# VHH binders against Uncharacterized protein AF_0307, part 18

Target 1, 238 residues: Uncharacterized protein AF_0307, of Archaeoglobus fulgidus (o29937)
Amino acid sequence: GSAVDYILEKNFGDRFVKKEFKLWPYYENIKEVIKWIENESDAVAFSSHTARLFDSTLLERRGIKIIPIIFVRHPIIRIHSAYHYERKQVDIFRPGPVIARNTDFKGYVEIRLAIPRQEFNVSNFHVFRLADMLHGEKNMKPLEKALIALKRLPFIGLVEEFEKSMTKLEETVREYFPEFKASVIRTNVQFSPDMPLEERLKIIKNEVGKDFYKKLMEINEEDMVLWEKVVDMYKEGF
Below, E stands for the ipSAE of ESMFold2; O stands for the ipSAE of OpenDDE; V2 stands for 0.75 times the mean of E and O plus 0.25 times the DockQ between their complexes.

## First folded at step 9 (VHH)

Design r4 (from x2 with T50V N58Y; framework vhh_enristomig; at its last look DockQ between E and O 0.55; V2 from the best seeds 0.00; counts 0 for: unsure alone 64.4 < 65)
Fold by OpenDDE, look of step 9:
Structure r4 (fold): chain B 238 residues (1-238), chain A 123 residues (1-123)
Amino acid sequence: as target 1 above (238 residues)
Amino acid sequence: EVQLLESGGGEVQPGGSLRLSCAASGFTFSNYAISWYRQAPGKQREWVSVISSGGSTYYAESVKGRFTISRDNAKNTLYLQMSSLRAEDTAVYYCAKLSYRYTGSKSTWYDYWGQGTLVTVKP
């Protein structure tokens, strides 16, 4: 997320805005996000941890084109990165940062699972976020929704293929932003940029132990399916 | 079988203190985070506090600074020390263990609960 934010800021300057919304309930979030987009005259890009995904046709009908920029990564790495990111946040109004600052990684996951779920940050987070696009489909399972959403999105990034993702992003936005460049030096505060995924996972597995690692995988099985799908897309030349 | 048994409830005056206990069995207590919930009459059950397996704690804003959650792994017991009690703290208090199950096609969250213990704060 931070790397993408840097890219957006580099390209758009003060026309890039960070904006947060009330996460729940869904309909209130979507209304607020849409209203904000409709009334925002200066920003051309925005980043949010709380804006929920919705059917872009809602805005297109109103003459507004929006391009969602979503990245998927291995769920264990996602959660681990989220923990470290939230530890650095100063926002005390959100439980995530507060918990992260007061716990180790294992404790962070345990506590977030135990509290009434609001963000699904530690369990199938990507699936739930993508599934929001098909919120109106009441008889469809979240993973099914997410996979449909994946097909409908103009862009999907893969963190493990970041450079390829940036190329794809440039191509995706070229019609609207022909000068858009997505070349950024990656900074990873936790791992060497050249460290293979498997080695990163091994480090985390050693940190939390075999049993807890297994649990992490179990509660993220749907995200793994989604992640593997995106990996395959990139292998096939997406 | 997972079992949770709450105790320690009773009547107390505003400003008073009370200590609740939750005896756990049927699972490796030390490996799990355990939470306190409460349900006031005519209201929905609300989360109160949680303690991780490693002893990290987190509290609802309504009880922060007044309640203290702790655990004794040797005794398989969860505690809630309540101080500066208020009328709005009147509720049945429950200890709970959250569990997750994935069958390959469906994700299900379920909680194990005790029978609860009643706390009444009144003059």
Scores: ipSAE 0.407, ipTM 0.761, lowest interface PAE 1.2, mean pLDDT 88
Fold by ESMFold2, look of step 9:
Structure r4 (fold): chain B 238 residues (1-238), chain A 123 residues (1-123)
Amino acid sequence: as target 1 above (238 residues)
Amino acid sequence: EVQLLESGGGEVQPGGSLRLSCAASGFTFSNYAISWYRQAPGKQREWVSVISSGGSTYYAESVKGRFTISRDNAKNTLYLQMSSLRAEDTAVYYCAKLSYRYTGSKSTWYDYWGQGTLVTVKP
């Protein structure tokens, strides 16, 4: 996200670097990500939309501690926000922006679901991302992998509880960087929408219709389980 | 009973044209995205094109500009107009109905396939 990138830039300046990678195949992706981290010996903060999650022992045995910064969001809200963001992009090469500019939200979901390797953008996105931590566990289902990853991660953010997430991020990072400040975002960016989650979902349901909304929920059943667990964690004050 | 019946295949010279049809029955055709896939001898099945329930289209790079997908919801029929055909377009072509039901493990999001129609482009 742009908010996390802003925080990292303000705290680390020229020691903050960004790069994008081919998502497939998995092992080539993580090979390039590890190479990037090792080659950027002066950097301490790394941002990528396309770096996939991996077992932290791959870098820890090389003396590098990794703190992944990952946020989850209600899956229907995430997909809808991604559509509107991509619809505004002028990119003519990436499928997301091209599809988004040429269809309504319902069509965006349908088309991305239909294209090989694009379905994760609209179906169980967070489960897909988190399950990568346990990629080598071939006999384990994606939701099981994601729930284990959730327990192992040093940090997980919840977009619906952004202020609490920033406080937790500060606590996590300050073990290694005592002057780290996530509060810089509170003075520069507005991330506290006033509309209740349930009302936002009603607007989306009305936009696509009851039948399609049901389909959208069905293809995101596992993400709903994951999201609800993170919501419960934030209610308990971790 | 869901059925998808492809037709219109045949033998053509390089640079030629064909129009494939897919007759659909047993479901509300207008509510679903439908795709064309193809499978060349000895190769994996590959996605060719999709048309959304609302009529929006998207194409694999290998066929963009040469193939046009369309649908006639009144006739429950999907079409693929193919032009500027090349030897690498030789394949059995399938239409497929998009699934919206998640079953916990997916290798594809299509729950029904036709039996296919053969397109042969002469060398």
Scores: ipSAE 0.720, ipTM 0.907, lowest interface PAE 1.1, mean pLDDT 88
ESMFold2 (binder alone), look of step 9: mean pLDDT 80; pTM 0.805

Design r5 (from q3, 21 letters changed; framework vhh_7yz9_2; at its last look DockQ between E and O 0.80; V2 from the best seeds 0.74)
Fold by OpenDDE, look of step 9:
Structure r5 (fold): chain B 238 residues (1-238), chain A 121 residues (1-121)
Amino acid sequence: as target 1 above (238 residues)
Amino acid sequence: QWQLVESGGGLVQAGGSLRLSCTASGFTFSNYAMGWYRQTAGNEREWVAVISSGGSTYYADSVKGRFTISRDNAKNTVYLQMNSLKPEDTAVYYCAKLSYTRGSKPWYDYWGQGTPVTVSS
């Protein structure tokens, strides 16, 4: 999120840009993203909320190396953070920000689930995003795709292990940019940086109520599997 | 048994108004977001509007500014006030209950029988 953007901006300055794309349909998004990357001569890094993950070999065949920087976090915290982030986007009239500005957190989740093509942000978002790498595999389940994608990615960050993630990011990027430095800056304004995950979850649970919290966990079950996998990776010294 | 019953459909002239109602039974109405869809023959159902359990609303661009979704939890009823109707609004309108079931697409688990709306030019 914002911390990673800060790191990229600090390292690359004007060669870091923020770019958004049309999210649907998938093939149009990928084409647009690839085209943009191919024609972009000034930027060496970009941040996007809408760029879909794709097979990096597509660009490698054309002589372009790309390093995806993806972070996963506990799905409840992810959704809660997304809600607060979108609420602050006062001049943006996309569905997410509009909904976020006009409802509480519970309502935000409900409305996003109810609108076509908007549900992914509040239900198994990370799984679906990673699964895009294997979009051509029509008979494979999204979680299976995501786990394969996870193995193929050169880097995966864990927000709950941010410092370790930054170290790993630095190691990964320095292969191509030797002077790259990842500074640890936590910019999460919603919670104290030192607040344990369990306490954060408790606050959110109290905010939405026990019943809705349970539902929220259920609709994010696959993201929980993915998250736990990444947690284990970091425990094992990834 | 869950039930959604739509009413209020009919024939109306272009520029006219119509109010649809959907009465729910068999579940705790106040705990669920409700939505309106519409469908024409040979086409997929099109999302029109949604209202959260807390009363927050969101609309499709095609009806924004003209349609208003509301709810009365005491009556277990969701409404769709349709103003400035156009021939393009001609369709069967369905109300739907939001679901929280994993893998449900669309995220609705119950639909009404539908009420027809015809807008003449």
Scores: ipSAE 0.818, ipTM 0.939, lowest interface PAE 0.5, mean pLDDT 91
Fold by ESMFold2, look of step 9:
Structure r5 (fold): chain B 238 residues (1-238), chain A 121 residues (1-121)
Amino acid sequence: as target 1 above (238 residues)
Amino acid sequence: QWQLVESGGGLVQAGGSLRLSCTASGFTFSNYAMGWYRQTAGNEREWVAVISSGGSTYYADSVKGRFTISRDNAKNTVYLQMNSLKPEDTAVYYCAKLSYTRGSKPWYDYWGQGTPVTVSS
């Protein structure tokens, strides 16, 4: 159900497929994702919450053009929205829904930080995901990898500027699909809220308290750098 | 400046029970999530359980249903009640305070000295 999934389904129908993968280890994830893309020879659009990013030139040498559709969002808003989304799920096996149903937002953050391989859900999520493009670069810091990935990506969306993001997506894919139509679809109030960003952040700060909010910002400092860069890109109409 | 002191470890027979305690000082205990971790010789520390500042709990699959984490904020103490103990539970158990320090993995930076637990077969 995301707005992007809806748009892809409407444009591509049966040529749009979805699949989920085991996140760890990285190279097994990528191996399965590449196999999926190759095995779905009739499909042109692919959606996954658990497919990790890789250098698309690996497939381009095989004649497959990849256009990753990735959005960034204010990191505190993203975490808060993820908490509320996961609270509504009935899943009893994945840590996210189980934790979210059994604690308040502050506790959700605290518990995920404490569990191995769960901290990325509440600390520098976008940097973690984008840095995967340069996973093999062991001497490079995650933020550096993410900023390089940002420059290499043919498209990056900004949730706070969803309409502009859809216009940019149309421009990006028009070479291959000239009839492609992206539209503003509000399938989730949390995804495209009416309330101003600053007001939403104030509500969250009051919810968790000023001291914890400062800590939450500190563990998301790299995501803030990334987000601000994307915000600047959208101010200039690239 | 801050101290975490574990106690309650020892030798126990398989199937038995043991209660670990961890007394904290030097910080406002009630503001922080607390956890229990364990380490066997030659291995990395393994997360066991966590209790949020608000009292919510979560457990590693290997101990779920057998171990209970709890806290007493008036005594600055976190507990780990360990029931139905197995030989594979043999480890040094560490109390930990969740860290929010930039550049750290929060669950590794704040350890007590540890309390050894041996479960005999």
Scores: ipSAE 0.628, ipTM 0.854, lowest interface PAE 1.4, mean pLDDT 85
ESMFold2 (binder alone), look of step 9: mean pLDDT 79; pTM 0.799

Design r6 (from q3 with S99D; framework vhh_enristomig; at its last look DockQ between E and O 0.71; V2 from the best seeds 0.66)
Fold by OpenDDE, look of step 9:
Structure r6 (fold): chain B 238 residues (1-238), chain A 121 residues (1-121)
Amino acid sequence: as target 1 above (238 residues)
Amino acid sequence: EVQLLESGGGEVQPGGSLRLSCAASGFTFSNYAISWYRQAPGKQREWVSVISSGGSTYYAESVKGRFTISRDNAKNTLYLQMSSLRAEDTAVYYCAKLDYTRGSKPWYDYWGQGTLVTVKP
């Protein structure tokens, strides 16, 4: 998110880059991302909405160490935030921003569900993104892949525990970036930073109605499992 | 029982226009997004356009600027106005009801029987 990007920019300045890639097909995305990483000598950090996760050992074999920075959050909040973010992207003509600019939140979700071969940002998005790390496992369910990926990742952030996540991030990168500091005030363009999750969800529920809210939860059931797992990790002192 | 019935297909010359209809029944039409698909001979089914329950629209690049999707909730009918038709638009056109249930794509639970559109001189 924007807060993480701010942190990265503050720490790395011009060596932090925002980069997007062609999302589909998967193998082309991975090739492009790897190639970009290999050839970008000046960048030490990059942010992307389209870069897919892959087996980091591919780059390690080539002498490149990467630390993925991934955050999970409640799926309803994720989708709602994504809509508002994309809605503000006025000069981008990807499907997401175009749809977001031309519809309300409910319509945004409906249209995103209707279009084939698009990113799954409105349904189990976190699960699918993490599952990419185990793309070669054809007989494994996405949630299972995601949970395995979760165990393999050096870092996982929880948006609802942002401060703790930042501490964990500092610890994770300390070996490579000892001066890395992640001290920022979390900003949310839609909600007060101090607003409890339950209140945020209530607002969204009121916006879309109870029936549609239920549908949103249903189509994000696997993401809820993943989210709860990460919540538990942080409760246990991750 | 949910039913979707397409109509309006036929033969038309290149550059011509045609309006398709999809009559819906057996569900609350106004609560659902609905898409148009098409399938040309020997090709895979292709998404064409969608209209949300609230009336927002989105189009495939291949038909953008030429096709217009609309709906009449009072009549439980979906429309596809096609203009500037091309030979490559020749296909069976289907309407599909969006499904909001848990599962894998495609996110449609009901399809019509289709209506044939042929664009030829």
Scores: ipSAE 0.799, ipTM 0.933, lowest interface PAE 0.5, mean pLDDT 91
Fold by ESMFold2, look of step 9:
Structure r6 (fold): chain B 238 residues (1-238), chain A 121 residues (1-121)
Amino acid sequence: as target 1 above (238 residues)
Amino acid sequence: EVQLLESGGGEVQPGGSLRLSCAASGFTFSNYAISWYRQAPGKQREWVSVISSGGSTYYAESVKGRFTISRDNAKNTLYLQMSSLRAEDTAVYYCAKLDYTRGSKPWYDYWGQGTLVTVKP
């Protein structure tokens, strides 16, 4: 379980709902997501791993205020954590768990890159997800879209600063839900809770080797730019 | 300078078998995942299978259980053993190397000229 899902369930109970959607095509995805939000008129919190981001004004003009709760994480750490999480799943149909159980981390990355529509799982994941806000902008590169989306979002979390992120979330949400409470909850811990990021990266670099690590960084360079921007925002106290 | 040369295509009856080969040069073959793709007449290319640098494999649902991808790193050669062939398998088959930096997409593959597989009606 997601720590954010636990917080939402704790605050909202049965007014917290979850649903999953087909990722493609984009416009069918958001059509179904918007229908879901409108049809669940008694719900106030919505969680999905497969709902794609869209311009919130699509719902605001219909009288529904949306506060997207989105986190970013160091891209290499995110991919490595996803691999280890998926290895533990017993699912025999979804590509992620099947691939993860049948290869080492390097092979997981290689296979997902090779399969159409799977590469975003291991290459510029956050840029891919945030760029969806401006999906219709044909003349704009994905990183440009993601950076604009970052500026427009009322909230962005940083997994490396989860407690600060929860404080910011409370500040953002309390205009509408004054009694909203977020607690520090740690889940999916793979390394020591106090292990520095740089040590975690060294372990991964040794695991896949210098040459492959360089390639892994290259295919995630846009996510590195995005992540560093969010890190700077959290260092400066926004 | 990457070169991929497919061979082994031909005509076959439904239910038959073929083995495709892909001779690779111009890169360190053993360091890369390699895929097979195919393109049926009038259709867009579709991914068929991949083998990782470490030998792990994954297949498209349409070919799972019928096709086997393998590699011989000493010969710089990729193989696709096809069995239980169906009319829908008729296509030009391409081997492809991932090139993370070519073009704007991380999944862009280097391609050969292809080898035609025709499964008779």
Scores: ipSAE 0.495, ipTM 0.805, lowest interface PAE 1.8, mean pLDDT 86
ESMFold2 (binder alone), look of step 9: mean pLDDT 81; pTM 0.806

## First folded at step 10 (VHH)

Design e1 (from m5 with N31D; framework vhh_enristomig; at its last look DockQ between E and O 0.80; V2 from the best seeds 0.77)
Fold by OpenDDE, look of step 10:
Structure e1 (fold): chain B 238 residues (1-238), chain A 121 residues (1-121)
Amino acid sequence: as target 1 above (238 residues)
Amino acid sequence: EVQLLESGGGEVQPGGSLRLSCAASGFTFSDYAISWYRQAPGKQREWVSVISSGGSTYYAESVKGRFTISRDNAKNTLYLQMSSLRAEDTAVYYCAKLSYTRGSKTWYDYWGQGTLVTVKP
C-alpha cells in the first residue's frame, strides 16, 4: 500500500489524491467512491484503504477508464504486516489500530475475530475484497467471485514478486501514461527484503506457536487458494 | 462437553454496579478468547467486550469506561464488572467462546444460557 502510494505520488504529484470511506453498506461506498473520482477532475491517481472494488464498467459507462491496482500476498504475512502497520497508526475511529496498539499479534487476531465483522483483515481478506466486484451475485461463493474478479482485473500484483509486479504495473499503466515509472522501494519494517518467504513464515510460526499458526492458516484457506493462483500466474510469465 | 454458565444477573438501580460471572468447562479455558454479548428485549444481540487468551481486552463504545472484562484461568471463569449502569444496559448477558472455525454466522462455537440484568429505579 505505502509503496504503491509512493509510486503514484512520485509520478503524478498533485494529481494523486487519497480518501477514506465508510465501508458499509457496499452500494453507498461505491457510490461515494465513484462520486469522488468524478469530482476530482484534475486527479488521475486515487488511493484508498476503504474503497471497495466494483465493476469498472460502472465508470466506463460514464466515460471514465480506471485501472485498479491491487496487490495480494501470503495471508499470514498480510495479517502480520497489517498488525504492525496498524500499531503505528493513530486512528481512534477504527478498532484495528486501537487493538493493534494494545495487544500482541496473537491477541490482535483473536480480538479482531471476536468483534462483529466489519472488516475482513484477519480472515480471507483478499478473497472478500475481490469478491466485491461481483457483489450482485448472491448465490456465488466468495472464492469463486474472487477468482472471476482476478480474471477481469487488468493488473494484479504479488508482493512476493514485487519487482515483477512493478514491471507489469508499468506495462499496464503506460498504455495510458507513457512516462509512468514504478520505482522499486522495498520498505519492509518487519523483515529484511531479502528474507525468503519460508523464513518469514517460520519466524511468525515461532512467534504465535504451531497450534495458533495452524488455526491462522485455516481461517485463511480461501486466501491461500487465491494467493497460490496469483503465484502460478507469475510463474507462468504473467 | 463444553459448557458456559453465566451468573450474577439481577435487578439494580441506575448508577449501580453488578458483577457477572461465566463458568467454563470442557475445554482449555486459557487457550481461548471469550466475549460478552447482550440482548435487550426486542433488539438484536450485540457484542459487549472480549478478552483474548493472553488477557488483552477490548470494549464496545457503549460500555467503554464503565465495564471491565477479566478472567481467572485457575478458576476457568470469565467476569464482567459493570459500573455506572444505565437503563439501556438492561439485557440478557451471554458469554461466548471464540472459535477459529467460522460457524454459521459468528466466530463463536459455544454460548451460555445467559443471565438477566435489569436496570430500573
Scores: ipSAE 0.826, ipTM 0.945, lowest interface PAE 0.5, mean pLDDT 92
Fold by ESMFold2, look of step 10:
Structure e1 (fold): chain B 238 residues (1-238), chain A 121 residues (1-121)
Amino acid sequence: as target 1 above (238 residues)
Amino acid sequence: EVQLLESGGGEVQPGGSLRLSCAASGFTFSDYAISWYRQAPGKQREWVSVISSGGSTYYAESVKGRFTISRDNAKNTLYLQMSSLRAEDTAVYYCAKLSYTRGSKTWYDYWGQGTLVTVKP
C-alpha cells in the first residue's frame, strides 16, 4: 500500500509494525495504541489507519519520543481516492468497502454522510483526525483544534508536494536515524502525475454534477482551510 | 417549506409486517438521500436505514434482512417495508432529509412527525 508504509518498511524492516483498532470510543482507542507502542519494544516505526492522534506528552513522560507522520491532501481528491481504493476491497464487515462496492461516488458520499460516526470519512476528515490532539477541549471548535495541532506537529506532509514532503521527512527523522532514506513514490493516483489539480477536480465535478460538487465542497470547507494553510507553509519553506 | 409526513404505523404481533410511507414535499426529492430513524420510549433516536439519491441502500445491523427501504421519485415517497417484526422494533419511526449545512448536532435538517409502530409482546 501506502508510499509512507513502503518507505518505513524499507528503512526499518522487522522493526516496522502495523495494527488496527476500534475507532470508538476515543479514550479506549488511545489506551490500546499506547499499549501497542510500549509492548512492541523492538519496533521503531508504527502504522495504523485507525490509531487516533493524542497529546504526545502521554508517551514523553515515559521516555518515548513520538514523531507523527501525517499527510494532508486536497479533500475532494482524498475522498475520491478513498472511494476507488475501498471499492476494490472484498471486506464484508467494514462499512467503507461494502458501501463503495454498491454505489457510484456520489452515492458513496451520500450514504457515508447519512450514517452516524461515518460522516467524517467524507466531511472534514483531516480536521476530524487532527482535532483529536486536543480531544478534551470541549469549548473549542474542531477547526481551531486542528490548526493548533498543525502548529505543534513536528512534521506535516502535503501529498501535492510529495518530493518536498519527503525532504522534510528526511530532515525530521535523520536526527534520530541518520541513514533514513525516503524516495518519491506516487501510489493510489487516479490521474496522471502531470495533470494539474484543477483538471483533476473538473473530472470529479463532471462525475457528480455541479450541484452535488458544490455540496461536497461545502461539507469540506474546514478541510479546505486546513489544506490551504499547509499549501502556504510549503510555499514559504518551513 | 420542506415537509415529511410519515404514515402506516400501527399495532402488530411478533413476526408480523408493516409498510411505512413518508410523503415528501418542498424540495427536489430525487436529489437527496433520505433515512429512516426510530425512537423507542426512553431511548435516543437510532438510525435504521438510508437510500441514496441513486437508489443504493444501507441498513443498521439490527434490521438487516428484515427491513427494506425504497423510494418512488415520481410520487415523492419513501417507504420502509418491515417484516419479521420483534418487540424491540417498537418505536416511533421518522424519515429525515440529509443536510449539507455544517452543524454541531446532526446531518439532518428536516424530520417528519413520526408514525408509531407497536409490536405486542
Scores: ipSAE 0.691, ipTM 0.896, lowest interface PAE 1.0, mean pLDDT 88
ESMFold2 (binder alone), look of step 10: mean pLDDT 83; pTM 0.830

Design e2 (from e1 with R102H; framework vhh_enristomig; at its last look DockQ between E and O 0.78; V2 from the best seeds 0.76)
Fold by OpenDDE, look of step 10:
Structure e2 (fold): chain B 238 residues (1-238), chain A 121 residues (1-121)
Amino acid sequence: as target 1 above (238 residues)
Amino acid sequence: EVQLLESGGGEVQPGGSLRLSCAASGFTFSDYAISWYRQAPGKQREWVSVISSGGSTYYAESVKGRFTISRDNAKNTLYLQMSSLRAEDTAVYYCAKLSYTHGSKTWYDYWGQGTLVTVKP
């Protein structure tokens, strides 16, 4: 998130804006997001951690073309990174940062699971976020929705293939902004940028223990499916 | 068989204190986070507090600063120390074992039968 924001800010300066929203209910969120986009007439780049994904056709009907920029990564790495990120945040209104500052990683996951779901940060987060695109499909499973959303998105980034993702991002954005440049700034505060994924996972596994690691994988099975799909896409030359 | 048994409920005056207990059996108690929930008459069940397997705690805003969750792993017992009790704290209190399976709306696989707390003059 931070790397992408940096890229957007670097490219668009004052035309890059950030805003946060209430997550629930869904329709209210997207209404506010759309309103935000419509009212910021001078802005061309928008960033939000709380904006929920919706069908781009909603904006297209209003004469606005939008390119969602979404990145996926291995769910264990995602959760671990989120924990460390939230530990650095000073936000007393959100439970995430408060929890993160007051517990270790394992405890963070346990407590986040224990609290009634307002956020899906520690379990199948990417699937739930992408599934929002098909929020109206009540009989469809979240993973199925997410996979359909994946196919409909003009861009999907893979953190483990960050350089390739940046190239793809440039290609996608340059259709509308020819001078757009994505600089590869790897700001991984937790691991060396050159550390292989497997080594990172091993470190985390050692940190939380084999049994808990297994549990983490189990509660993120759908995200793993999604992640593997994106990995395959990049392997195939996406 | 997993069992959770709450105790310690009763009547107390506003401003009073009460300590609830949850006796656990049938699983490795120290490996699981456990929460307290409560349900007032005519209201939905609400989360109150959680203690992680490692002993980290978190509270609902409504009870923060007044309630203290703790655990004794040697006794397989969860506690909820309640102070500065209010009328709105009147409810049946439940302990719930955290699960790591995505099978339900809540991440809990076992619940106690509950213990009634009544705060009235």
Scores: ipSAE 0.808, ipTM 0.937, lowest interface PAE 0.5, mean pLDDT 91
Fold by ESMFold2, look of step 10:
Structure e2 (fold): chain B 238 residues (1-238), chain A 121 residues (1-121)
Amino acid sequence: as target 1 above (238 residues)
Amino acid sequence: EVQLLESGGGEVQPGGSLRLSCAASGFTFSDYAISWYRQAPGKQREWVSVISSGGSTYYAESVKGRFTISRDNAKNTLYLQMSSLRAEDTAVYYCAKLSYTHGSKTWYDYWGQGTLVTVKP
């Protein structure tokens, strides 16, 4: 997110670059992402909302070490935060902001779920994105892929434990950039940062109604499994 | 029990207009987002437009500005007003009810039988 972009910009300045890509098809996305990394020979930090995850061996044999910086967040909170963030993006013509400006939160979920290749934005988003690491594994279910990816990643962040995540990020990055420093910041806050998670979920449940909230949880069941796994990892001090 | 019945298709000259209807029964129509899809001969079915339960709309780029989706919850009916029709709009048009119990590659559990729109060359 925005907090990670801020940290990367402060640490790397002109060696931090950002770019967006066509999300589909997967292999064209990856080809363009790899080309971008190689063409930005002076850069060391790369940020994109649309770069898809891939097996790091594609670049390691060329002498390029990749440290993916990926965060997970409670899936319902993530969707609600994305809606409110995107609603404020005036004169942006990508589907998310256009939809968000023209509907309430319930409608945002309904419309994104209804559009082909938009449903992952409101259904099992983290599972979808992490499963890309094992994209070529055709006999494996998405949640299984995501859980394997979770174990293979050098870093995974938890938005609900942002300070601990920043400490872990510093540890991971300082192996290669000893002067790297992270600070605790939060972005895209739509609720009080000190409000308990359960209270925040109650507010959303009341906003969309009990029946719709139940459906929203059902279409995010796999993300809930993934999120709870990461929560447990952060409680146990991995 | 659940039924989606499309009507209003026909033949039209390029630049012409048609209004499609989809009569719904067997579920609480006002609680669901509903889409129009179309399938041209020999092609895959493609999404055209959606209207949310609250009445908000979104369109495929190929039809934006030419097609208008609407709903009448009192009549349990979905509409698609098509204007400035082109040869590439020739297709069977389907309405589809959004589902949250996913058993296929789409998030729709009920489909109509379709209504044919033919735009003459």
Scores: ipSAE 0.692, ipTM 0.893, lowest interface PAE 1.0, mean pLDDT 87
ESMFold2 (binder alone), look of step 10: mean pLDDT 84; pTM 0.835

